VHH binders against Spectrin beta chain, non-erythrocytic 5 (SPTBN5). Designs and how they scored, part 11

Target 1, 109 residues: Spectrin beta chain, non-erythrocytic 5 (SPTBN5), of Homo sapiens (Human) (q9nrc6r3533to3641)
Amino acid sequence: TPTMEGSLEFKQHLLPGGRQPSSSSWDSCRGNLQGSSLSLFLDERMAAEKVASIALLDLTGARCERLRGRHGRKHTFSLRLTSGAEILFAAPSEEQAESWWRALGSTAA
Key: E = the ipSAE of ESMFold2; O = the ipSAE of OpenDDE; V2 = 0.75 times the mean of E and O plus 0.25 times the DockQ between their complexes.

## First folded at step 8 (VHH; framework vhh_8h5u_2)

Design N1 (from L6 with N102D; at its last look DockQ between E and O 0.67; V2 from the best seeds 0.00; counts 0 for: unsure alone 63.4 < 65)
Fold by OpenDDE, look of step 8:
Structure N1 (fold): chain B 109 residues (1-109), chain A 122 residues (1-122)
Amino acid sequence: as target 1 above (109 residues)
Amino acid sequence: EVQVVESGGGLVQPGGSLRLSCAASGFSLSTSGVGMGWYRQAPGNQHERVAIITSGGYTNYPDSVKGRFTISRDNAKNTGYLQMNSLKSEDTAVYYCATRGDFSFSAIWDYWGQGTQVTVSS
């Protein structure tokens, strides 16, 4: 079972059903991948204490793609859920982005 | 049908205060796992999250508004709020409320309001 944890930025790109959101921004979070679930937290402390999660994403049937510096960030990848919602992520380095992409891809596929 | 409607925007002088409201219908904000966020877009700028509140009541603000803005909810009125104090000209923007109505908390919002204009000017 793949696991991954680290700092990320995320940006909502599509709402469920593939609709465009009326607003969208890059926000900071701490990601925690456990199996087929990706949890996002506001910071490392909240992630460590497992409190105040700001998202719990079910990766079942999801698709993850590398974006190669699109949308104003360098080390980016996208996660498209079966609901049609799509979230963009940015990692602090190319190596981390690749690690996230591989981890998410392995659990989503 | 789920609806999210902002109100309370308007014209205010620098140093003044405004209180924005986000009225939700079609679901309850008190339901476990429901959170809320406020976003804004100023002319020529990207969208910015100015406040978030989790289902557990935890809040977060960017440095640009920390100490001046306060997000809250009134479960009885099924309404979220953004109290904005010590307003600056750079706070001028369209303000949007976002939330989830599927009883799962996420900052990946399902529902957005149409926005309310806030103008800070002498």
Scores: ipSAE 0.430, ipTM 0.763, lowest interface PAE 1.6, mean pLDDT 90
Fold by ESMFold2, look of step 8:
Structure N1 (fold): chain B 109 residues (1-109), chain A 122 residues (1-122)
Amino acid sequence: as target 1 above (109 residues)
Amino acid sequence: EVQVVESGGGLVQPGGSLRLSCAASGFSLSTSGVGMGWYRQAPGNQHERVAIITSGGYTNYPDSVKGRFTISRDNAKNTGYLQMNSLKSEDTAVYYCATRGDFSFSAIWDYWGQGTQVTVSS
């Protein structure tokens, strides 16, 4: 029933207020987009049980952009939240990155 | 004022142990949506996430530290921990604690500490 779900890598580029984090690295998750909410789970098992999310993000007013393979990954897009936080995502393929971008862009609008 | 402060770093020989602390103030680690992560960075090297714990208590570790590092949280003390055992020279880095804030839907990590140095050397 989710609008989009699948494996992603993520990296928090900016904190709320547009501040730089003390550290940042790419990490793996299972993403689940439902309504205006994006849930990130540790792995496929936890996503299937819908428990123990890493984060639940409110996408109201968010902006999603495709990236040109910046930040050491291919198949990337960014999600800028109204808080000023920016999260980078990498999908397993260009096809999935495009699907995520379309789904997130539609939701954020 | 929100603060996150790491402590417990130091010099240790290979094979030794250290426990890092991540003390939070101005928000609650046990409030819904609060999770914690530990990251590290050696000068000139890439940053690495070494542990995550979710608000539900589930944890995850990369292969580089799995079986040696344990993240935990004492909500009564509003403090998280990273127990590091069987330390290797490759674990030498500044270690940073990251947390989510109260009722956060605005980021993955909201608050970071300043870091604590861990040096593993004979």
Scores: ipSAE 0.725, ipTM 0.858, lowest interface PAE 1.1, mean pLDDT 87
ESMFold2 (binder alone), look of step 8: mean pLDDT 78; pTM 0.793

Design N2 (from L6 with N102D S106H; at its last look DockQ between E and O 0.52; V2 from the best seeds 0.00; counts 0 for: pae O 4.1 > 2, unsure alone 64.6 < 65)
Fold by OpenDDE, look of step 8:
Structure N2 (fold): chain B 109 residues (1-109), chain A 122 residues (1-122)
Amino acid sequence: as target 1 above (109 residues)
Amino acid sequence: EVQVVESGGGLVQPGGSLRLSCAASGFSLSTSGVGMGWYRQAPGNQHERVAIITSGGYTNYPDSVKGRFTISRDNAKNTGYLQMNSLKSEDTAVYYCATRGDFSFHAIWDYWGQGTQVTVSS
């Protein structure tokens, strides 16, 4: 079972049902992948204390794609959930983006 | 029908204060898992998150407004607030309230208000 933790930026791209949101922006978070669940926290302290998560994503049936510098960030990938919701992520480096993409892809598959 | 409506914006001098309100209808802010955020957009800039409050009451602010802005909620009034003190000219922007709908994200928002203009000028 894959595990992954690190700093990310995230941006809402599609709402459930595949609808476009009225607005969105890139926000910082700490991601923690455990099995088929991805938890997002506002910062490293909150992640370490496991408090005040801002999202708990079930990756079952999800799709993850590399975006290769789209949407104003260099190291990006997208996560599409079965609900139709899609979240864009940006990693601090190409290596981390690739690691996240592989980890999330293996879990969702 | 769900609605999110901001109010309280206006013209204020540098160093002044404003209190923005975000009235929600069609759902309860006290519902478990419901969070709220305030964003702003200045002309030519992208949206910037200026405050967030989780369902558990934890708050977060960027360095640009930390110590000056305070986000809060009044569940009885189903209203969120942004208290803005020590305002600066660079705080001039349209301010938006965002809140979740029917999915699990606390900081990924289903609903955004129409925005309220805040202008800080001498």
Scores: ipSAE 0.024, ipTM 0.407, lowest interface PAE 4.1, mean pLDDT 86
Fold by ESMFold2, look of step 8:
Structure N2 (fold): chain B 109 residues (1-109), chain A 122 residues (1-122)
Amino acid sequence: as target 1 above (109 residues)
Amino acid sequence: EVQVVESGGGLVQPGGSLRLSCAASGFSLSTSGVGMGWYRQAPGNQHERVAIITSGGYTNYPDSVKGRFTISRDNAKNTGYLQMNSLKSEDTAVYYCATRGDFSFHAIWDYWGQGTQVTVSS
């Protein structure tokens, strides 16, 4: 049973080491937070079956910040991993963005 | 040094086909959790993701290319591919491949190629 799950858009802003990606764009996923791990799945069905994860992220030591609508989306937050990678997320609503931010911040601490 | 190199771009007429390659070195594409993606940017446009494949072989495409583009990989050759059929002028762009390193818990994408130009023109 996950601590938090729901629809998200994501965009990788920085690579490990703070490197710039050659390309970036917003894309859709279903996020699933369990313990200190965040899984990103291609769609809702694959998330329910726990298959087709595009990423499994370790949140230990990560930092999560609200972005308040920066980067072309409204309900946004960022996740900075210890690697230096930074991933931006957008939730379907401000309430869901707040819920994600609180859950991720608690997990990262 | 980890390296990702795209190839196979070129000039093609509308309705034509191209296959892009994404050759990886310094890490394995076959590792569990390693995925690959293809992105593109045309001049004056935002970047767009055109394909994703996971280690389990699941794929995803935006509506703009679904049914025309197919992502695949040959793990023995450590190379991914983007087969592009029924090409249109709006497919003209620089195409980039993105990869995750061997089972990375600390990024979605880890390594990117430099891009390969695809031009669809009469």
Scores: ipSAE 0.692, ipTM 0.837, lowest interface PAE 1.1, mean pLDDT 85
ESMFold2 (binder alone), look of step 8: mean pLDDT 78; pTM 0.795

Design N3 (from L6 with S104A S106H; at its last look DockQ between E and O 0.78; V2 from the best seeds 0.00; counts 0 for: pae O 3.7 > 2)
Fold by ESMFold2, look of step 8:
Structure N3 (fold): chain B 109 residues (1-109), chain A 122 residues (1-122)
Amino acid sequence: as target 1 above (109 residues)
Amino acid sequence: EVQVVESGGGLVQPGGSLRLSCAASGFSLSTSGVGMGWYRQAPGNQHERVAIITSGGYTNYPDSVKGRFTISRDNAKNTGYLQMNSLKSEDTAVYYCATRGNFAFHAIWDYWGQGTQVTVSS
């Protein structure tokens, strides 16, 4: 039922305003793209029940770029939100990374 | 002005307990879409997530601390907590608190504290 859904790893690289976080690490999630919103859930139960996600991101005006495996992962892309926050994502495969990149880019613009 | 401030770090023996506090100001922990998390870094190691609690009260922990650490919050005090029990030397790290604050739909984390040191030694 979502526009796109799947396993991702994520890492917030920049905070709003382009500030650096005090701590940052790669984490695993289920991503769920519906309309212009991307939800990130930390486990299967949260994703299945669509209970309080760790993040519900408004993609309006966001920019999405493919990366070439920077920050310790291979199948990566970035999402820059209008706040100036930047989140890095890693997919299980290049095909999945491309699919996410295209879906996110289409939703943002 | 939004701030998050950690406190409660210190020196503790293996097997001991500590409770860290994360005081939030400039936003309410009870608002929809607001979450809180704890991360840590030891010298020579990567940063790692230690605990997350959502506005709905769902929590998540990595296996390294599950069953020993408990994240909670007191909305009346606008403060989150990390109760750390059965502490081990490997828990020695600087602990950082994060929140989704005012940018709830435009970031994963909005604001971070500056960290509090936890040292577990015999």
Scores: ipSAE 0.614, ipTM 0.815, lowest interface PAE 1.4, mean pLDDT 85
Fold by OpenDDE, look of step 8:
Structure N3 (fold): chain B 109 residues (1-109), chain A 122 residues (1-122)
Amino acid sequence: as target 1 above (109 residues)
Amino acid sequence: EVQVVESGGGLVQPGGSLRLSCAASGFSLSTSGVGMGWYRQAPGNQHERVAIITSGGYTNYPDSVKGRFTISRDNAKNTGYLQMNSLKSEDTAVYYCATRGNFAFHAIWDYWGQGTQVTVSS
């Protein structure tokens, strides 16, 4: 079972059903991948304590794609859920972006 | 039907205060996992998050508004708030409320309001 944790920026790109959100911006978070679940927290402390998550994403049937310099960030990848919702992520480095993409891809497949 | 409606915007002088409201219907803000965020967009700029509150009551603010803005919720009224103090001209923007309705694993913010205009000018 894949696991990963680290700092990310995220941005909602599509709502369920593939609709465009009325507003969206890049926000900072701490991601925690456990099996087929990705939890997003505001900071490392909250992530460590597993409290007050801002999102819990079910990766079952999801699809991940590397974006490579799109949407105003360098190290980006997208996560599209079965609902049609799509979330964009940006990692602090190319290596981390690749690691996230591989980890999320393995659990979503 | 789920609705999210902002109110409380208007014209205010620099140094003044405003309190925005975000009335939610069709779901409860007290439901576990439901969070809320305030965003703003000034003309020619991208959307900017100005406040967020988690289901556990934890808050976060960018440096641009930290110490001046306060996000809160009133579960009895099913309403979120943004108290804005010491307003500056650069705070002029359309302010949006975003929230999750029913707990879902497939989206971060399910619902957004129509926005309310805030203008800070002497």
Scores: ipSAE 0.032, ipTM 0.431, lowest interface PAE 3.7, mean pLDDT 86
ESMFold2 (binder alone), look of step 8: mean pLDDT 80; pTM 0.814

Design N4 (from L6 with N102S S106H; at its last look DockQ between E and O 0.86; V2 from the best seeds 0.00; counts 0 for: pae O 3.4 > 2)
Fold by ESMFold2, look of step 8:
Structure N4 (fold): chain B 109 residues (1-109), chain A 122 residues (1-122)
Amino acid sequence: as target 1 above (109 residues)
Amino acid sequence: EVQVVESGGGLVQPGGSLRLSCAASGFSLSTSGVGMGWYRQAPGNQHERVAIITSGGYTNYPDSVKGRFTISRDNAKNTGYLQMNSLKSEDTAVYYCATRGSFSFHAIWDYWGQGTQVTVSS
């Protein structure tokens, strides 16, 4: 299974069940993909120590799609989890967005 | 029934302090897999995150509130807090708390409160 890591911005667009969150904003993180699990850390030290993640997401059955610059960011893609939650991501470049999209798509599908 | 309810908002003078509470029911806050965040929206502005605390107790704040706001958690009371000191007029907003459910692997935030108004007079 693929391993990938790198800087991302994230924004939760939908909650489980497809509900709207009361608030939502872009925030920065370090993403770490191991097998079918994606960990998000607020900074590189926490990512390097693999402690105290913001979230640990199970990608089994998830869908990943490119969004191409919607929602106020460039280099974007979405991750729709089986719960109905949807998280938007933005990478630092189109190359990295494509790499994430491929890695997440191969893991989720 | 799962609920997250904010309280502690109100009117305060510049330089004053408030403590917001985020009471969880129907699930337990724990050190495993649980995080909490505070967000705000002022009229006409975009939403922003003002505090986050991870399951390991690590906290993070944007520069706009760093040194003035403190997020904390009392797992025995199943309640999170946002201590807001040295309040400024730009802190006027509706404040929302967000939490993860116990052992959540299917979202970043699972539950949101309905918001509490903080007004700092100018």
Scores: ipSAE 0.669, ipTM 0.831, lowest interface PAE 1.4, mean pLDDT 85
Fold by OpenDDE, look of step 8:
Structure N4 (fold): chain B 109 residues (1-109), chain A 122 residues (1-122)
Amino acid sequence: as target 1 above (109 residues)
Amino acid sequence: EVQVVESGGGLVQPGGSLRLSCAASGFSLSTSGVGMGWYRQAPGNQHERVAIITSGGYTNYPDSVKGRFTISRDNAKNTGYLQMNSLKSEDTAVYYCATRGSFSFHAIWDYWGQGTQVTVSS
């Protein structure tokens, strides 16, 4: 199963059902992909200890798409879940964004 | 039905304090995996996260409010709070409460409140 870990920014774009959130901003996190689960943590220590995640995302049936310079960040990709929720992510580099996109794509496909 | 309602906003002088409340209904804030966050938006600005509390009780604040703001929750009242001390004019904004009240793992925040106005002015 695919694994990936690294720093990300995230922003909720759609709520379940495809509804617009009332507000949203880019926040920093540490992402940890294990199989079909993506966990987001506030920092590296919390991620390493796997405690107090701020989000756990089930990638079953999800769709991942590279956005390449949209939404105010350079290295972005979107994750749309089966629920209709969509989360935008920004990586620190193009290489990392590509790695995340491939890792998430292999899980969601 | 799930509801999230902010209250406690108002007009205060610089250096003053306010305590915002976020009353949740339709789910329990004490449920494992449920987190809460406070965001604010000033006119012409982007939304800014001012506080987060995880299901495990860990908190996080940006440097702009660290040491002045404190997020907490009362499980018995199913209410979250944002204690704001040493308020500054730049803290003026609409403050929103966000929470994850679902057992599903298909979203980060499921619900946002309508917001409450905080105005810091002499």
Scores: ipSAE 0.030, ipTM 0.401, lowest interface PAE 3.4, mean pLDDT 86
ESMFold2 (binder alone), look of step 8: mean pLDDT 80; pTM 0.805

Design N5 (from L6 with T54V N102D S106H; at its last look DockQ between E and O 0.48; V2 from the best seeds 0.00; counts 0 for: unsure alone 63.3 < 65)
Fold by ESMFold2, look of step 8:
Structure N5 (fold): chain B 109 residues (1-109), chain A 122 residues (1-122)
Amino acid sequence: as target 1 above (109 residues)
Amino acid sequence: EVQVVESGGGLVQPGGSLRLSCAASGFSLSTSGVGMGWYRQAPGNQHERVAIIVSGGYTNYPDSVKGRFTISRDNAKNTGYLQMNSLKSEDTAVYYCATRGDFSFHAIWDYWGQGTQVTVSS
Protein backbone atom coordinates (compact mmCIF):
# COMPACT_ATOMS: atom_id res chain seq x y z
CA THR B 1 0.00 0.00 0.00
CA PRO B 2 1.52 3.34 -0.93
CA THR B 3 2.30 5.85 1.81
CA MET B 4 0.56 8.53 -0.26
CA GLU B 5 -1.10 8.70 -3.66
CA GLY B 6 -3.26 11.10 -5.58
CA SER B 7 -3.62 13.59 -8.36
CA LEU B 8 -0.89 16.17 -8.86
CA GLU B 9 0.27 18.61 -11.42
CA PHE B 10 4.02 18.74 -11.97
CA LYS B 11 6.60 20.86 -13.73
CA GLN B 12 10.34 20.28 -13.91
CA HIS B 13 12.01 23.54 -12.93
CA LEU B 14 15.65 22.43 -12.93
CA LEU B 15 17.55 19.58 -14.57
CA PRO B 16 20.29 17.54 -12.88
CA GLY B 17 23.27 19.75 -12.12
CA GLY B 18 20.91 22.68 -11.67
CA ARG B 19 20.70 23.28 -15.44
CA GLN B 20 17.62 24.97 -16.87
CA PRO B 21 15.41 23.01 -19.26
CA SER B 22 14.79 24.34 -22.77
CA SER B 23 11.07 23.99 -22.13
CA SER B 24 8.78 23.11 -19.28
CA SER B 25 5.07 23.07 -18.64
CA TRP B 26 2.60 21.95 -16.03
CA ASP B 27 1.25 18.45 -16.66
CA SER B 28 -1.20 16.29 -14.78
CA CYS B 29 -0.25 12.99 -13.20
CA ARG B 30 -1.06 10.44 -10.55
CA GLY B 31 1.62 10.43 -7.88
CA ASN B 32 2.39 7.28 -5.91
CA LEU B 33 4.75 7.44 -2.94
CA GLN B 34 6.11 4.10 -1.72
CA GLY B 35 9.08 3.92 0.59
CA SER B 36 11.67 6.38 -0.67
CA SER B 37 10.34 6.41 -4.24
CA LEU B 38 7.81 8.67 -5.92
CA SER B 39 6.28 7.39 -9.16
CA LEU B 40 4.49 9.71 -11.57
CA PHE B 41 2.00 8.29 -14.07
CA LEU B 42 0.87 10.58 -16.84
CA ASP B 43 -2.51 9.01 -17.60
CA GLU B 44 -5.04 6.40 -16.47
CA ARG B 45 -3.69 3.80 -18.91
CA MET B 46 -0.15 3.99 -17.49
CA ALA B 47 -1.50 3.82 -13.94
CA ALA B 48 -4.00 1.04 -14.64
CA GLU B 49 -1.54 -1.14 -16.58
CA LYS B 50 1.16 -0.57 -13.94
CA VAL B 51 3.60 0.18 -16.74
CA ALA B 52 6.83 2.10 -16.33
CA SER B 53 6.06 5.50 -14.84
CA ILE B 54 7.05 8.71 -16.64
CA ALA B 55 9.35 9.22 -13.65
CA LEU B 56 10.50 7.11 -10.71
CA LEU B 57 12.16 9.54 -8.31
CA ASP B 58 14.57 8.50 -5.56
CA LEU B 59 13.85 10.72 -2.55
CA THR B 60 16.97 9.79 -0.57
CA GLY B 61 18.53 13.08 0.52
CA ALA B 62 15.85 15.14 -1.18
CA ARG B 63 14.44 18.37 0.21
CA CYS B 64 10.77 19.34 0.09
CA GLU B 65 9.51 22.90 0.50
CA ARG B 66 6.07 24.53 0.44
CA LEU B 67 5.82 27.27 -2.22
CA ARG B 68 2.44 28.85 -1.39
CA GLY B 69 1.30 29.38 -4.97
CA ARG B 70 4.47 30.29 -6.83
CA HIS B 71 4.64 29.60 -10.63
CA GLY B 72 0.98 30.19 -11.42
CA ARG B 73 -0.56 27.44 -9.29
CA LYS B 74 -1.97 27.25 -5.79
CA HIS B 75 -1.26 24.53 -3.19
CA THR B 76 2.31 24.05 -4.38
CA PHE B 77 5.47 22.46 -3.10
CA SER B 78 8.88 21.70 -4.53
CA LEU B 79 11.07 18.63 -4.46
CA ARG B 80 14.81 19.16 -4.82
CA LEU B 81 16.66 15.92 -5.55
CA THR B 82 20.32 15.19 -4.78
CA SER B 83 21.07 15.41 -8.51
CA GLY B 84 20.22 19.12 -8.33
CA ALA B 85 17.00 18.58 -10.26
CA GLU B 86 13.91 20.38 -8.96
CA ILE B 87 10.33 19.43 -9.65
CA LEU B 88 7.39 21.63 -8.71
CA PHE B 89 4.06 20.08 -7.73
CA ALA B 90 0.57 21.41 -7.29
CA ALA B 91 -2.07 19.50 -5.36
CA PRO B 92 -5.86 19.83 -5.75
CA SER B 93 -6.23 21.41 -2.30
CA GLU B 94 -4.21 23.00 0.47
CA GLU B 95 -4.91 19.98 2.70
CA GLN B 96 -3.48 17.60 0.09
CA ALA B 97 -0.47 19.84 -0.53
CA GLU B 98 0.27 19.81 3.21
CA SER B 99 -0.16 16.03 3.34
CA TRP B 100 2.21 15.56 0.40
CA TRP B 101 4.72 17.97 1.92
CA ARG B 102 4.72 16.10 5.23
CA ALA B 103 4.95 12.67 3.56
CA LEU B 104 7.75 13.71 1.21
CA GLY B 105 9.66 15.54 3.92
CA SER B 106 9.55 12.56 6.29
CA THR B 107 10.70 10.22 3.50
CA ALA B 108 13.64 12.33 2.34
CA ALA B 109 16.82 11.44 4.21
CA GLU A 1 29.92 14.10 -24.45
CA VAL A 2 26.18 14.05 -24.06
CA GLN A 3 24.21 15.84 -26.78
CA VAL A 4 20.62 16.00 -27.95
CA VAL A 5 20.02 17.70 -31.32
CA GLU A 6 16.69 18.37 -32.98
CA SER A 7 16.31 18.69 -36.73
CA GLY A 8 13.64 18.57 -39.42
CA GLY A 9 11.91 21.88 -38.77
CA GLY A 10 10.91 24.24 -41.53
CA LEU A 11 8.13 26.05 -43.34
CA VAL A 12 5.09 24.04 -44.37
CA GLN A 13 1.61 24.85 -45.63
CA PRO A 14 -1.51 24.07 -43.58
CA GLY A 15 -2.47 20.43 -43.99
CA GLY A 16 1.13 19.44 -44.60
CA SER A 17 3.46 17.09 -42.75
CA LEU A 18 6.89 17.25 -41.15
CA ARG A 19 9.01 14.74 -39.29
CA LEU A 20 11.24 16.05 -36.53
CA SER A 21 14.30 14.11 -35.40
CA CYS A 22 15.96 14.03 -31.99
CA ALA A 23 19.46 12.59 -32.25
CA ALA A 24 21.09 11.52 -28.99
CA SER A 25 24.80 10.97 -28.40
CA GLY A 26 26.76 10.08 -25.27
CA PHE A 27 23.95 7.86 -23.97
CA SER A 28 21.57 5.24 -25.35
CA LEU A 29 17.85 5.87 -25.93
CA SER A 30 17.29 2.10 -25.69
CA THR A 31 18.51 1.89 -22.05
CA SER A 32 15.87 0.64 -19.63
CA GLY A 33 13.92 3.55 -18.18
CA VAL A 34 14.94 5.98 -20.89
CA GLY A 35 12.08 8.10 -22.18
CA MET A 36 11.58 10.90 -24.64
CA GLY A 37 9.25 13.83 -24.89
CA TRP A 38 8.51 16.66 -27.28
CA TYR A 39 7.55 20.13 -26.09
CA ARG A 40 6.78 23.32 -28.00
CA GLN A 41 6.51 27.04 -27.45
CA ALA A 42 4.82 29.53 -29.73
CA PRO A 43 5.70 33.24 -29.32
CA GLY A 44 3.63 34.74 -26.55
CA ASN A 45 2.41 31.37 -25.30
CA GLN A 46 3.34 29.03 -22.47
CA HIS A 47 5.31 25.89 -23.23
CA GLU A 48 3.35 22.69 -23.69
CA ARG A 49 4.13 19.01 -23.98
CA VAL A 50 2.96 17.50 -27.25
CA ALA A 51 4.23 13.92 -26.96
CA ILE A 52 5.89 11.44 -24.62
CA ILE A 53 7.12 7.87 -25.09
CA VAL A 54 8.44 5.66 -22.27
CA SER A 55 9.76 2.13 -21.88
CA GLY A 56 7.40 -0.49 -23.25
CA GLY A 57 6.36 1.82 -26.06
CA TYR A 58 3.61 3.61 -24.13
CA THR A 59 2.76 7.04 -25.52
CA ASN A 60 0.69 10.03 -24.46
CA TYR A 61 -0.52 13.13 -26.29
CA PRO A 62 -2.62 16.15 -25.34
CA ASP A 63 -5.96 16.49 -27.14
CA SER A 64 -4.64 19.38 -29.25
CA VAL A 65 -2.39 17.00 -31.26
CA LYS A 66 -3.81 13.53 -30.61
CA GLY A 67 -4.40 11.68 -33.87
CA ARG A 68 -2.12 14.06 -35.79
CA PHE A 69 1.25 13.62 -34.05
CA THR A 70 3.12 10.36 -33.46
CA ILE A 71 6.24 9.96 -31.34
CA SER A 72 8.58 7.08 -32.05
CA ARG A 73 12.21 6.06 -31.76
CA ASP A 74 14.76 4.08 -33.74
CA ASN A 75 17.18 2.43 -31.32
CA ALA A 76 19.59 1.46 -34.09
CA LYS A 77 20.04 5.15 -34.94
CA ASN A 78 19.77 6.34 -31.32
CA THR A 79 17.19 8.82 -32.60
CA GLY A 80 13.63 9.72 -31.70
CA TYR A 81 11.04 11.18 -34.03
CA LEU A 82 7.91 13.28 -34.02
CA GLN A 83 5.73 12.73 -37.08
CA MET A 84 3.42 15.73 -37.47
CA ASN A 85 0.51 15.38 -39.89
CA SER A 86 -2.42 17.66 -40.75
CA LEU A 87 -0.47 20.67 -39.54
CA LYS A 88 -2.34 23.82 -38.58
CA SER A 89 -1.24 27.41 -38.08
CA GLU A 90 -1.51 26.93 -34.31
CA ASP A 91 1.22 24.28 -34.52
CA THR A 92 3.75 27.03 -35.37
CA ALA A 93 6.33 26.93 -32.59
CA VAL A 94 9.85 26.03 -31.59
CA TYR A 95 9.88 22.28 -30.82
CA TYR A 96 12.19 20.87 -28.15
CA CYS A 97 13.19 17.26 -27.52
CA ALA A 98 13.59 16.05 -23.95
CA THR A 99 15.25 12.79 -22.92
CA ARG A 100 16.08 10.81 -19.81
CA GLY A 101 19.57 9.38 -19.44
CA ASP A 102 21.67 8.22 -16.50
CA PHE A 103 19.63 10.30 -14.00
CA SER A 104 16.46 8.21 -14.51
CA PHE A 105 15.80 8.08 -10.74
CA HIS A 106 16.76 11.70 -10.06
CA ALA A 107 14.87 13.71 -12.68
CA ILE A 108 11.96 13.60 -15.06
CA TRP A 109 14.16 14.83 -17.93
CA ASP A 110 17.96 14.93 -18.10
CA TYR A 111 18.83 16.36 -21.51
CA TRP A 112 17.26 18.83 -23.90
CA GLY A 113 18.03 20.00 -27.40
CA GLN A 114 18.14 23.65 -28.38
CA GLY A 115 14.98 23.51 -30.48
CA THR A 116 13.90 23.44 -34.12
CA GLN A 117 11.47 25.94 -35.65
CA VAL A 118 8.26 24.76 -37.29
CA THR A 119 6.26 27.37 -39.19
CA VAL A 120 2.85 26.52 -40.63
CA SER A 121 1.75 29.30 -42.95
CA SER A 122 0.27 29.88 -46.38
Scores: ipSAE 0.701, ipTM 0.845, lowest interface PAE 1.1, mean pLDDT 85
Fold by OpenDDE, look of step 8:
Structure N5 (fold): chain B 109 residues (1-109), chain A 122 residues (1-122)
Amino acid sequence: as target 1 above (109 residues)
Amino acid sequence: EVQVVESGGGLVQPGGSLRLSCAASGFSLSTSGVGMGWYRQAPGNQHERVAIIVSGGYTNYPDSVKGRFTISRDNAKNTGYLQMNSLKSEDTAVYYCATRGDFSFHAIWDYWGQGTQVTVSS
């Protein structure tokens, strides 16, 4: 199974059930993909120590889509969970965004 | 009903200090998995996270405020705080408290306050 780790920004787009949130922002995190689980951490140190994860996302049945020139960031992709929640992610480069999208797509299906 | 209410904003001179409060009701901030974040929005800008605290008391700050801002919580009062020291003009913004009452995500917020204005000016 694919693995990947790196810096990301994330933004809440839809709440569970597909409802719109009252407000949201682009926030920094460190992503760690292990199999069908994506863990998000506040920073690289916490990711390395595996402490205080801010999300543990089960990718089973999820859908990942590359976004082009949307939502105020250049290198973005979205992750829609079976709960209906959707999270937008932004990578530091187009190459990384593509890598994340491919990695997440391979585990979500 | 869940409510989040900020207070403590105001006008201060550069180098001054302010302490913002975030009073939460309808859920307990001490509940495992519940986090809190402080955000700010200056005119013409997007929301910027200036502090976050998650389970276990772990905190994080952007470089723009690191060393000057401190987030904390008083579980007995069900209140969060943002201590802001060495304030700069660029810290001028509306400050918002955000929190989540469930355990799905610890840093994706369901509830935001109305905001409190902070103005740093000579």
Scores: ipSAE 0.677, ipTM 0.855, lowest interface PAE 0.9, mean pLDDT 91
ESMFold2 (binder alone), look of step 8: mean pLDDT 77; pTM 0.782
ESMFold2, look of step 9: ipSAE 0.682; ipTM 0.841
ESMFold2 (binder alone), look of step 9: mean pLDDT 77; pTM 0.781
OpenDDE, look of step 9: ipSAE 0.604; ipTM 0.841

Design N6 (from L6 with N102D F103T S106H; at its last look DockQ between E and O 0.58; V2 from the best seeds 0.00; counts 0 for: framework grips)
Fold by ESMFold2, look of step 8:
Structure N6 (fold): chain B 109 residues (1-109), chain A 122 residues (1-122)
Amino acid sequence: as target 1 above (109 residues)
Amino acid sequence: EVQVVESGGGLVQPGGSLRLSCAASGFSLSTSGVGMGWYRQAPGNQHERVAIITSGGYTNYPDSVKGRFTISRDNAKNTGYLQMNSLKSEDTAVYYCATRGDTSFHAIWDYWGQGTQVTVSS
C-alpha cells in the first residue's frame, strides 16, 4: 500500500540543471508515493491498475516546500530534485497539500 | 549530446492535416522507459499539453484534441510523431516536443525541442 496516493495537478518548472523548459503547463494526475519513489499517472483508471505512469521520480535528497498560490494555482508545494529539476504540485485543498508536504518530507529526507 | 528536434509544421487550411515529427538523438526512444509529450502555445495563450505517450504505449489527450490528434513512435527511426487531423484555427500555435532521457528518475521531462510553427488559416 502506498505511503500516500491522491489527485494532484503538476507542472514542471525547471529541467535538470535548473534550465527552463520550452513549454510548461499544469496537468492533472494521480500521485502515488511508495518508499522514496513518486509515480505520476495521467489517468485515474490507469493509476488504479498501476500501469502507464508518466514519471517515476526518485525522491532521495529532494526538498519539498509549501508554496502560497504561486504559478497560477492554490494549495501548492514544490519538489526540488537533486538533479536541479523542480516540479510544482497543486492539491485539491490546503489540507491535502499539507498531507502531501508532510509525507514527502518524511520520505525525501 | 542528447537532442530532440521538431519538424513538419507549416501553413494548412482548416480541416486539413499535418504530421509533426520529433527526432531524438543521443538516446533511444525504445529503451529505458522513455516517454514523449507534445505541448503547444499560441500567442497570448497559456501553454497546453496536447498529447502524451508513456513507455508502455499508453496515450492521453485533452478533450480539445481528442479524436483529432494521435501520438505515436517509430523506434526504427528514433522518432515520435503527432498526427493532427481536422485542424481548426484554434490549433494555430508553436508545438513543442518533450522527452525523458534514458533511465530518468530525476525529472518528468528531460529534453525539449525548440518548437515548430503550425498555422491553420485560409
Scores: ipSAE 0.599, ipTM 0.797, lowest interface PAE 1.6, mean pLDDT 84
Fold by OpenDDE, look of step 8:
Structure N6 (fold): chain B 109 residues (1-109), chain A 122 residues (1-122)
Amino acid sequence: as target 1 above (109 residues)
Amino acid sequence: EVQVVESGGGLVQPGGSLRLSCAASGFSLSTSGVGMGWYRQAPGNQHERVAIITSGGYTNYPDSVKGRFTISRDNAKNTGYLQMNSLKSEDTAVYYCATRGDTSFHAIWDYWGQGTQVTVSS
């Protein structure tokens, strides 16, 4: 079971059903991957205490792709859920982006 | 029908204060899992989150507004607020309220308002 935790930025790209969001931005968060679930928290403290998650993403059947500099960030990847929702992520480094991509890819497979 | 409407924007001098309101209808802000965020967009810039409050009442602010902005909500009035103090010219932007109207975890926000203009100028 893959696990990973770290700082990320995220941006809503598509809503469930593949709908366009009325607006979106790159927001900071703490990501916590546990098995087939990715939880997003406001900060490291909340992530550590596992309280007040702002998103809980089921990765079952999801697709993860590296974006490599697209959408105004250098170390990016996208996560497309079976619901049609798509969320873009940006990592602080290329190494972390690669690690997240591989970890998320392993759960989606 | 879900609706989110911002108000309270206007013209203020540097150092001044404004209080923005976000009136929600079609759902209750007190519903478990419903959070709220305030965002702003200046001309030529992308949207920037300036405040967020989770359904449990936890808040977060970027360094650019921390100590000056305060997000809150009044469940009885089904309204969210953004108190903005010590305003600066760089705070000039259209301010948007974002919220969730369902228990879906596939998106952080489902609904955005049309925005309210805030202009800080001497």
Scores: ipSAE 0.474, ipTM 0.777, lowest interface PAE 1.3, mean pLDDT 90
ESMFold2 (binder alone), look of step 8: mean pLDDT 78; pTM 0.795

